# Designs tried in a protein design chat: VH-VL binders against UPF0292 protein AF_0905. Part 17

Target 1, 124 residues: UPF0292 protein AF_0905, of Archaeoglobus fulgidus (o29357)
Amino acid sequence: MEDYKPFFEAIDELKEKSENGWVVVVEGKKDVRSLRAIGVSGEIVVFTGYASTADTLKDRKVIILTDSDAKGMEIEKGLVEALKTYGKIPDVEIKRKIFSNVRKEISKVEEISAFYEKISGIEL
Short names: E, the ipSAE of ESMFold2; O, the ipSAE of OpenDDE; V2, 0.75 times the mean of E and O plus 0.25 times the DockQ between their complexes.

## First folded at step 5 (VH-VL)

Design s36 (framework fv_cosibelimab; at its last look DockQ between E and O 0.80; V2 from the best seeds 0.00; counts 0 for: pae E 3.5 > 2)
Fold by ESMFold2, look of step 6:
Structure s36 (fold): chain C 124 residues (1-124), chain A 121 residues (1-121), chain B 112 residues (1-112)
Amino acid sequence: as target 1 above (124 residues)
Amino acid sequence: EVQLVQSGAEVKKPGSSVKVSCKASGGTFSDYAISWVRQAPGQGLEWMGRIIPIFGDANYAQKFQGRVTITADESTSTAYMELSSLRSEDTAVYYCARESYYDRGYYFDYWGQGTLVTVSS
Amino acid sequence: NFMLTQPHSVSESPGKTVTISCTRSSGSIADNYVKWYQQRPGSAPTTVIYEDNQRPSGVPDRFSGSIDSSSNSASLTISGLKTEDEADYYCQSYDSSTYHWVFGGGTKLTVL
């Protein structure tokens, strides 16, 4: 547990922000299920296109939580750029915090719930 | 209805350049990526590169790096592919294709009609 | 980087079933969704399968796709083969590490 304290703290930060009105953007439905399983309770939006997703989010506080791989970074970069047209700066730091200590083990948001259960001993 | 309409056929000399246009209609241009794919006579499909118009960077297949430039103009919903230093081996039909995003998956949901580029001396 | 290998040609009689394979050379076939395109002579390609096994609207249900992790391959299966199915078929996948699309070499389907 001590090896993964930053991971758990990042998950707790994600859950707190979600509860306080931040919208989390993910790549797919499996990511939604994974985040719900660990207790992310607020709104989660699945990416469908850069301009369309940004328009949906233009008046919201946004966390971008795409996979920690090249595809996920591509989506993140494009969505950050699209949100700039509304003067919006999304949070991309929580993703970095979540994956920075565990990138050898997982890189996809859909993997978070199973990994969380494995290292915590808590059944989800 | 989504359509991709490409510019007309071209005949070029070796060493010159060609620029093919691809005008999109019937959708939100800034939602998608545009890929360019070519097909030499009697051969298979060969991916050349792509652009995501909203942020303007393009990616190129290694074979074409240094010779291909892909651009997009959001105001006219048009993508462009320019291939320089043409050789006879570049004779092909050049297609643009729109990349759709569906629940983590990507695929080309619409293709242009193709533009024949003939390179001969 | 990886390649997708398809048989160069396949043939089968009307009413029968044909399967076209698509084998990935490195990494797992399951890493990214596989797509299948049909190209009739003189025409642009069209999508017949996306997300490994999904059909776009208007594609007949006799077209199906599958993944076999043990052989590291995808398959396009066309049942109830019709003469209009005679075409070239290409598989495709995405290399998310380089942002590259990879096409298979193509398979010419002949309906005798």
Scores: ipSAE 0.240, ipTM 0.734, lowest interface PAE 3.5, mean pLDDT 89
Fold by OpenDDE, look of step 6:
Structure s36 (fold): chain C 124 residues (1-124), chain A 121 residues (1-121), chain B 112 residues (1-112)
Amino acid sequence: as target 1 above (124 residues)
Amino acid sequence: EVQLVQSGAEVKKPGSSVKVSCKASGGTFSDYAISWVRQAPGQGLEWMGRIIPIFGDANYAQKFQGRVTITADESTSTAYMELSSLRSEDTAVYYCARESYYDRGYYFDYWGQGTLVTVSS
Amino acid sequence: NFMLTQPHSVSESPGKTVTISCTRSSGSIADNYVKWYQQRPGSAPTTVIYEDNQRPSGVPDRFSGSIDSSSNSASLTISGLKTEDEADYYCQSYDSSTYHWVFGGGTKLTVL
């Protein structure tokens, strides 16, 4: 359980920021469901394109939470660049914290809820 | 309606270079990646590389590394593919294709009409 | 890296069901979504399946996709085969290890 402390702390940070108006960007609908299941209650935006997503979020505090794989990193990178055009710097660290010690077990945001349930023993 | 319109057919000598253009319209150019795919006569589809215009950053298939250059101009919504040191086996129809993203799923939803490049001495 | 292997050709009569396989040589077929493209003679490819089993708008529901982890393969199934379905079909997936799009070799479908 100690090894998962960073994971839980990152999740708590995610939930806190979400409750305080931060928008979370994810890749897909399953990701939304997974995050809702663990208690993320704020606005979640599904990525639809680099420029369009950035335009939607140009005036918001943004957390990018894409998958911890090659495609997820590509989307993150592109969205960061797109948001720069509006002088926006998103939070990309929460993602790093979430997956930092669990990458061998999960890599997709959609897997977070099931994994959370598994390791915490709490049924969601 | 989204369209990708490519430049016209090319006839090239071995050792020369060719640059094919792909102009996008009817959508947001900077929302998508553009891939280049070629098809030799009677052969299958072969991915060459891709660019994300908002980056200006491209990645290439290993086979074409050092010989292909993919670029994009956001101001004109145009992607380019330049292939150098042309060989006879480079004779093919070259396609640009838009990579659309839907719910974590990418696929090439729109294609250019193709550009025939013939390499012959 | 990996390759996607398809049969060179398949054939079937109108009204019947045909299946085209796409086998991944290494890694899991489920690591990345599989796409299927249809290419009629003289035309650019068009998408018939994405995300393993999703159909773009305009693609009839007689086109379906599936994956089989046990054989590490994807399949395109066309039911109620029509003459207009005669085409080359390509599977495609993304190689996350090399950042490459990978196409299968293509399958020529002949409607008898």
Scores: ipSAE 0.556, ipTM 0.863, lowest interface PAE 0.8, mean pLDDT 94
Fold by ESMFold2-Fast, scan of step 5:
Structure s36 (fold): chain C 124 residues (1-124), chain A 121 residues (1-121), chain B 112 residues (1-112)
Amino acid sequence: as target 1 above (124 residues)
Amino acid sequence: EVQLVQSGAEVKKPGSSVKVSCKASGGTFSDYAISWVRQAPGQGLEWMGRIIPIFGDANYAQKFQGRVTITADESTSTAYMELSSLRSEDTAVYYCARESYYDRGYYFDYWGQGTLVTVSS
Amino acid sequence: NFMLTQPHSVSESPGKTVTISCTRSSGSIADNYVKWYQQRPGSAPTTVIYEDNQRPSGVPDRFSGSIDSSSNSASLTISGLKTEDEADYYCQSYDSSTYHWVFGGGTKLTVL
């Protein structure tokens, strides 16, 4: 059994920042649904491309929450570079905290809600 | 209207190089990646490599590593694929294709019309 | 890199259903999304399926995609076959370990 407290703490940090004006960037609509299901209530933006997304978010506080796989890391890297042109540094640590604490169980944002329900239903 | 327009057909001699261009219009060039794919006569699609213009990274299929160079010029919204040390086996139609990111599309949503490169002695 | 294997050709009559498979040689087919492209003679390919089973706007409901982890394969199914469906079909997936796109060898669909 894994200790899932760091995972829950990372999700709580995501919720808190989302409620306080941070915009969460995800790869797709299923990711939006997953985050809404676990109580992320603030603005969530679906990635549309590097420059266009960065331009939309240039004056915002940003959390990049792409998948923990090669494509998700590529999108994160490109968006970080695009946001740097506006002098902005997004939060990429929340994603690292979420996925590093669940090891091989999930790697996709769309999987977070089902996984969250599964492990929160386990009596510890 | 989104379009990828490629340079015209070329006839090259063995040992020479060819540089094919792919000009994008109707969208932000820095929003996507551009892949290059070739197709020999009567054969299947073969991925050669790609570039992400926003950070300039290019990566290549192992078969073409050392012979292919993919570059991008954001000021002209144009991607280039240069293939050196040409052999007759390099005779093919060369396509550029845009890699979509929106809503996890991650597919080649627009393709250039193709450029026929003929390598003959 | 892994390989994606497709049958070289399939044939079927108008109005019938055809299924084209795409089998991954190593790693799980479910590890990465599968795309399907249609290429008619003399034309560049166009996308008919992305994200395993999604259709781009303008692609009719007759086209569907599926994943079967037990056979380690993806399938493109075309129902109600029409003459216009005659084309070469290619599957494609992404190799996360090498950051490479991989195409299947292609399947020639003949509508009799």
Scores: ipSAE 0.462, ipTM 0.812, lowest interface PAE 2.2, mean pLDDT 90
ESMFold2 (binder alone), look of step 6: mean pLDDT 88; pTM 0.893

Design s37 (framework fv_cosibelimab)
Fold by ESMFold2-Fast, scan of step 5:
Structure s37 (fold): chain C 124 residues (1-124), chain A 121 residues (1-121), chain B 112 residues (1-112)
Amino acid sequence: as target 1 above (124 residues)
Amino acid sequence: EVQLVQSGAEVKKPGSSVKVSCKASGGTFSDYAISWVRQAPGQGLEWMGRIIPIFGDANYAQKFQGRVTITADESTSTAYMELSSLRSEDTAVYYCARESYYRPGYYFDYWGQGTLVTVSS
Amino acid sequence: NFMLTQPHSVSESPGKTVTISCTRSSGSIADNYVKWYQQRPGSAPTTVIYEDNQRPSGVPDRFSGSIDSSSNSASLTISGLKTEDEADYYCQSYDSSTYHWVFGGGTKLTVL
């Protein structure tokens, strides 16, 4: 039987960090919409390129929340390397926690809100 | 505004090496990946490999592994493709192309004009 | 790794509709986005479709893309054919297991 507690705990950690000044980086506007729908209230920025995004975020606490597919993982790795040039280590564990128990059901950030609605019984 | 400008045509002997350049102008060079694609006369497009400048490492198609080296110099906003041990079958137009990572995106949004490399004795 | 197979050539009259297929040899066509490029003689390719069915700015709505999972294929459809549509067309997808871009063999479109 699938236990969705780790998924909900990861979403709660995301919300808490977002409220406390962590900037969430996503791939696109559909991702922003999805995260807003589930109550992520802090700053969310859309990835615009490795160097430009890292320069924008060099003084910020960062959560990288790209899709759990090959392109999303590649963007994550590149942004991690770019932020390292400023001595910054972003959070990539929240993404791992969100998707690790639901890999067969969703792989895209834009899918989180609909999936959250489905398993929580709450209308968004 | 953004453009990729490649080095000029080259004639090479079998067994030699060729190094083609691709200079990006406009935009931020480190914000994208550069792929190299070749096209032999009358043939289709063949992907050779790519580099993300911030990784420093390139990824190559199996067919070219061991013969191709792709590099980038962020100070001059220039990517390079070096192909060694040239054969007559390497005669082709070589293109550099920029990969888009923006959503909506993930396609080759700008292409260089192409560089004709002729391998002849 | 996989291959993308296209017909070598297609032809149609001006004003008619043509469809070019792109079939993936292994894994699902839906596993990765499909792009379509147009190449006229002597020119570098230009993008006509990205993300399966999206058009770049400036590409007319006569160009459309679709995915058919039952045949494991993507299709480029061009309606209201014009003589300037005569070109080679290439599909492209990303192999997420190898981090390789894969091109189809290309299709020569003749408008007569």
Scores: ipSAE 0.137, ipTM 0.725, lowest interface PAE 4.8, mean pLDDT 88

Design s38 (framework fv_cosibelimab; at its last look DockQ between E and O 0.90; V2 from the best seeds 0.00; counts 0 for: pae E 4.6 > 2)
Fold by ESMFold2-Fast, scan of step 5:
Structure s38 (fold): chain C 124 residues (1-124), chain A 121 residues (1-121), chain B 112 residues (1-112)
Amino acid sequence: as target 1 above (124 residues)
Amino acid sequence: EVQLVQSGAEVKKPGSSVKVSCKASGGTFSDYAISWVRQAPGQGLEWMGRIIPIFGDANYAQKFQGRVTITADESTSTAYMELSSLRSEDTAVYYCAREGYYRGDYYFDYWGQGTLVTVSS
Amino acid sequence: NFMLTQPHSVSESPGKTVTISCTRSSGSIADNYVKWYQQRPGSAPTTVIYEDNQRPSGVPDRFSGSIDSSSNSASLTISGLKTEDEADYYCQSYDSSTYHWVFGGGTKLTVL
């Protein structure tokens, strides 16, 4: 039996923080659609550049949710550094929790909704 | 609006080094990575390396490891490419290019005008 | 890193359609987006295609891009060929494993 409880718990934490004012940063529009499909209801911002994105988010609580590949990790690292210039520390742990439990299955945020539907048995 | 302006042509002797600058205007220097690409006369585009100005780390193509250093100065919105131990084969036009980000994809959306570096004795 | 292979040259008459291929040596062409750059003599390159098949603002719809996973290649197609399209064309992709950009060898398009 595959234990997907940590994955579901990470998704629930994402949804709870999103509902409570945290802004989720993603790479593109497909990622927004994926997160909306699983019930992420709060503000989601598409990355538009390191300093520009950080400037719009400098007064906000931020969750960085980029893909779990080299490009996504580079965007995360750069955005973390940009936010540090404002004295802000974003949440990067939710992404780690989501993907670390399903690394062989998915690596892209846009894949989360279809995977969630597949393993939960719930129609999205 | 966004423009990359490079330093002027250089003539260098074998064994010396050259440092080419790339000044960005239009206010997005800290948003994206800057890549350096060279083109020898009549040859294709050859990627040399890149830097993300906001955290200062650079990475380089294997061919240029140990000879190329790419740096950035956010206060002047300027990226630099220094190539050492110059050989006649390094004669080329050197370009900087911005790795713009749109819809989830990077591409070289703005290019500098190019800097001709001639290596001759 | 992988290599991107393009034909050295292609030629076609004005008004016709030309296609330039870009084949990836290892790994899937679909692993990272493909870009296409146009370089006229004496000029810096300009982008004609990004994200496999998207055009930047100002690029005419005569330019289109596609991916063929079965041949592990990308293609740039230029329809309604004009003399001003005569240029060198370069494909490019990103090797996310190494954080490296890879250019194809370039294709010289002659319009006669």
Scores: ipSAE 0.539, ipTM 0.847, lowest interface PAE 2.0, mean pLDDT 90
Fold by ESMFold2, look of step 6:
Structure s38 (fold): chain C 124 residues (1-124), chain A 121 residues (1-121), chain B 112 residues (1-112)
Amino acid sequence: as target 1 above (124 residues)
Amino acid sequence: EVQLVQSGAEVKKPGSSVKVSCKASGGTFSDYAISWVRQAPGQGLEWMGRIIPIFGDANYAQKFQGRVTITADESTSTAYMELSSLRSEDTAVYYCAREGYYRGDYYFDYWGQGTLVTVSS
Amino acid sequence: NFMLTQPHSVSESPGKTVTISCTRSSGSIADNYVKWYQQRPGSAPTTVIYEDNQRPSGVPDRFSGSIDSSSNSASLTISGLKTEDEADYYCQSYDSSTYHWVFGGGTKLTVL
């Protein structure tokens, strides 16, 4: 396996935090299916708007896992700002770790499960 | 239901400024970006810029940099677009539009009725 | 920094099918979702297609969208044309390099 070790470590961190009560925010239902396929077992919330999504998450520990493209970065920044109004700081680093050395191959959360199968040889 | 209501038509002299308002109702104002789009008579749609109210900063098309200012007031659910140094070519209908989010995509799901700005001597 | 180019006009008879193209000048049409807007005379635009090929609630099944990577274009297809479909149609996409929305030049559809 090439230099995908950081990708797998980030996925493991995501799964551990999800299991320990962190809520993962994604852009759509296809992202939810992708994350479930790789074993993310905790609560996943789909973005519906900045203020509305932040209001549902105001009392939770949050990981923002939007796509690694311009649209996904805009959603991330807006959610960070909206959660600030409730005094919350979401985790945005797991997304960086997941995509940092695979962004030439994938940029969308929905692509993670198929890519994981491809590079690990593990059928999900 | 969701409505965007714009301020009324204006007639302006060259070199002056215009400020158009866009009041949102029937939805959650802070969930959405507001874009401004203009349409000169007989011409196509031209995107001018947008604001996400939570950011407070706006993003402008290069053509309008330095002449347009877009703001939002969350307490009144109102967005504003101000265009300065008006020229006759700025005669157009100015629309505000909400950037709705559906199934993982944005599109302009609700539009204001349009505000005609006429620039003449 | 890309443009979206549409034919200036198209026409077709009621009951027939028309296709309106939207060609991206640089970068891939598949980089960002394409939207299509309908504008009737004297009215604000309304959305007929988003996410390349999805219809908002209330838009008839006869409106469809597609992407053709080989020609770097999107298409809006309207089957079973009705006189109420006579309008201007605009494609739109996001330019991720400039963080701007880009509209196509528009296409006037005439139902003869």
Scores: ipSAE 0.138, ipTM 0.738, lowest interface PAE 4.6, mean pLDDT 90
Fold by OpenDDE, look of step 6:
Structure s38 (fold): chain C 124 residues (1-124), chain A 121 residues (1-121), chain B 112 residues (1-112)
Amino acid sequence: as target 1 above (124 residues)
Amino acid sequence: EVQLVQSGAEVKKPGSSVKVSCKASGGTFSDYAISWVRQAPGQGLEWMGRIIPIFGDANYAQKFQGRVTITADESTSTAYMELSSLRSEDTAVYYCAREGYYRGDYYFDYWGQGTLVTVSS
Amino acid sequence: NFMLTQPHSVSESPGKTVTISCTRSSGSIADNYVKWYQQRPGSAPTTVIYEDNQRPSGVPDRFSGSIDSSSNSASLTISGLKTEDEADYYCQSYDSSTYHWVFGGGTKLTVL
């Protein structure tokens, strides 16, 4: 459990920010279900395109939580650039904190809930 | 409806360069990546590279590194592919394609009509 | 990096079922979703399958996709074959290690 402490802390931070009005951007609906299962309760937006997603979120506090793979990195990078056009700087650190110590086990946001259940022993 | 309209056929000499354009309409240009794919006569599809307009930078297939340049103009919703040092084996139909996004994955959902580039002495 | 290998050609009579394979040379076929494109003579390609087994609007349910991890391959299956299905078919996947799109060599489907 000690080895997963950073993971759990990152999840707690995600949940806290979500409850305080931060919008979480994810890649797909499976990601939404995974995050809801672990208790993320705030608004979650599914990526639909760089410009369109940025426009939707131009006046919001944004967390980008895409997959920890090549595609997820591209989506993250593009969203960051798109949001810059509105002077918006999103949180990209939550993602890093979540996956930093579990990259050998999971890389997709949709895997988070099952992984959380496995390592915590808590049924979600 | 989304459309990708490419520039017309080109006839080029070996060693010269060609620049093909791809204008998008009916959608949000800056939402998607644009890929370029070519097809030599009687051959299969060959990916050349892609650009995400909002990035400004492109990725290229290793085969074309240093010889192809892909650019995009968001103000005109137009992508460009320039291929230099043309050879006879570069004779092909060149396609632009939009990398549409659906629920966590990309696929080429719209294609240009193709541009024939003929390289001949 | 990896390659995708397809049979050069397949043929079958109308009303029958045909399957086109797409084998990945390295890595897992499940690492990235496989796409399938149809190209009729003289036309640009069009999507028939994405996300391994999803069909775009307008693509009939005669078209289906699957993956087989044991053989590290994807398959396009066309049931109730029609003359209009005669075309070249290409599988495609993304190589995350090199940031490249990879096409299979294509398969010519002839409807007898």
Scores: ipSAE 0.623, ipTM 0.885, lowest interface PAE 0.8, mean pLDDT 95
ESMFold2 (binder alone), look of step 6: mean pLDDT 92; pTM 0.940

Design s39 (framework fv_cosibelimab)
Fold by ESMFold2-Fast, scan of step 5:
Structure s39 (fold): chain C 124 residues (1-124), chain A 121 residues (1-121), chain B 112 residues (1-112)
Amino acid sequence: as target 1 above (124 residues)
Amino acid sequence: EVQLVQSGAEVKKPGSSVKVSCKASGGTFSDYAISWVRQAPGQGLEWMGRIIPIFGDANYAQKFQGRVTITADESTSTAYMELSSLRSEDTAVYYCARESYTSRGYAFDIWGQGTLVTVSS
Amino acid sequence: NFMLTQPHSVSESPGKTVTISCTRSSGSIADNYVKWYQQRPGSAPTTVIYEDNQRPSGVPDRFSGSIDSSSNSASLTISGLKTEDEADYYCQSYDSSTYHWVFGGGTKLTVL
């Protein structure tokens, strides 16, 4: 797969929403570093549990950006349900768009920055 | 600090069902997942399934699918494991365990004391 | 699902070091964190290692964990063996493809 336009468009959407007040939820500190390296500038929160994370984010617009593996999907599903109790609908489509065309190359958020550098020809 | 308190030992006949409870004492499990693990006499640990109470979804090991049901009541901080169509080989100590998220992993950080279920005729 | 294979039993004298292996049958051992539990007769298991090599509060530094990707295995090492270390030890990892927790078969440690 040589057409990486959808991947770059998804990253651009992530950056734009992050800059405009959406909070990005990730699994760990390596994910934070990866997203900062590619220019995600807004608030990033590390997941600490379903109810506690949802309670801290109940008044925020949320993008869930967990790994594209079974555990990451479980965390996403639990956060979606917890946020629904506050009448909030998080964005889960950005993650789908990022990984949908590169699943055989990367599956973890922490891998995004190195992969972005590799295919863009830009030093991060 | 929280602890997991399980219901008492049970003796059941073949073909019956058993329902074991696991209550979080001194706290809640709204941030956690609860797993069920059994251990037959002299044998190893065998994972049966788990539930994330916040969304109510349970996931089961294939060996137990169709015979085990795991539920949770968030209001009482109690998880349940019901095993039906009991056979003598279901005689085991049944444990609940809490999965706490640490860094990128879940740890079974708290275990219940275990519930002995004896199936005999 | 993959399987985790442990030796059935190990034994060593007090004061010495013992290592218990946990080998993954398919996929990489590094794909998921490995945990180690200690279980004494009549008791529930307790965690001695989580996230491959981390110790819970209260577990002495005689206990350590490691991962060897070349042999596709995790190891629990106990140095300065004490008689109180006699127990069954279980490794555990998560199978992301099936949403299953997987336990090793267990290793009986005898300190004589």
Scores: ipSAE 0.007, ipTM 0.617, lowest interface PAE 8.3, mean pLDDT 86

Design s40 (framework fv_cosibelimab)
Fold by ESMFold2-Fast, scan of step 5:
Structure s40 (fold): chain C 124 residues (1-124), chain A 121 residues (1-121), chain B 112 residues (1-112)
Amino acid sequence: as target 1 above (124 residues)
Amino acid sequence: EVQLVQSGAEVKKPGSSVKVSCKASGGTFSDYAISWVRQAPGQGLEWMGRIIPIFGDANYAQKFQGRVTITADESTSTAYMELSSLRSEDTAVYYCARESYYKTGYYFDYWGQGTLVTVSS
Amino acid sequence: NFMLTQPHSVSESPGKTVTISCTRSSGSIADNYVKWYQQRPGSAPTTVIYEDNQRPSGVPDRFSGSIDSSSNSASLTISGLKTEDEADYYCQSYDSSTYHWVFGGGTKLTVL
């Protein structure tokens, strides 16, 4: 009964926004590989610090896609505050939608592609 | 080039407070977190707390909650650790350390040289 | 809320291999990455392992890290022991439930 439909819909929203100029911010290179594997095609930036990342992205639309763990939430909060100094509000809802429905299975962005492959039956 | 330089050794009386500084150079100060760690003579490393300058707020180990205050001044790239109500057991070397952004949580990639605080009675 | 437990001391001869364990008291050792620090007498600690098994630039490949979920432990292994490896070694992990860093008690390595 479509218990994974919200997860797939959140991934589709991520892909659509990425194709339309939103920059996805992740914690590391394994996260980039995971998102590329599932078809995220737009710009992905690795977090390098609050002020440096915000300055790089001050004129861009931003999706924050850090891990759904304590450190990932802390990075998200800090980057939101840094972007606020430029009058920008990033999207943090896509991450919430992705992980809220699969919290028992995965919590890290780097795990998304393997999990997607497992539940979709698609070879990645 | 990244370097953390701490203030010099201090001798304090029981019941007083001490404020140790940690000046960062060579990196963007607001891009990382600073942790404070102490080590009593012949003992292990004990984490005290940390600050992310962009938040302005710090979090502390339960043992030090209520006695320690960690602050940061972004204009001077300096973090501070103030410990109040000093006891003889607070005699230790106090270190600051930078938490960097590899996907691990944070990891302590640079350490200050340490500041010896002696509480004499 | 967890503790990391290390042996107080280990000793081995030059050229041999030594392993130092770091055991997590509650929750999985794999829940958070483990770091290892080396502290020589009179010096600040330096990182020898991060991300469970990665080496910073300049750390020789004689140093390696591993995780064993069955014993709920991380291990630091030093092969080809040199006298300069004599130091205290500390493991560290992040407690995501409290947002606290946790250090192990430290292990004194003697090379004789």
Scores: ipSAE 0.147, ipTM 0.728, lowest interface PAE 4.3, mean pLDDT 88

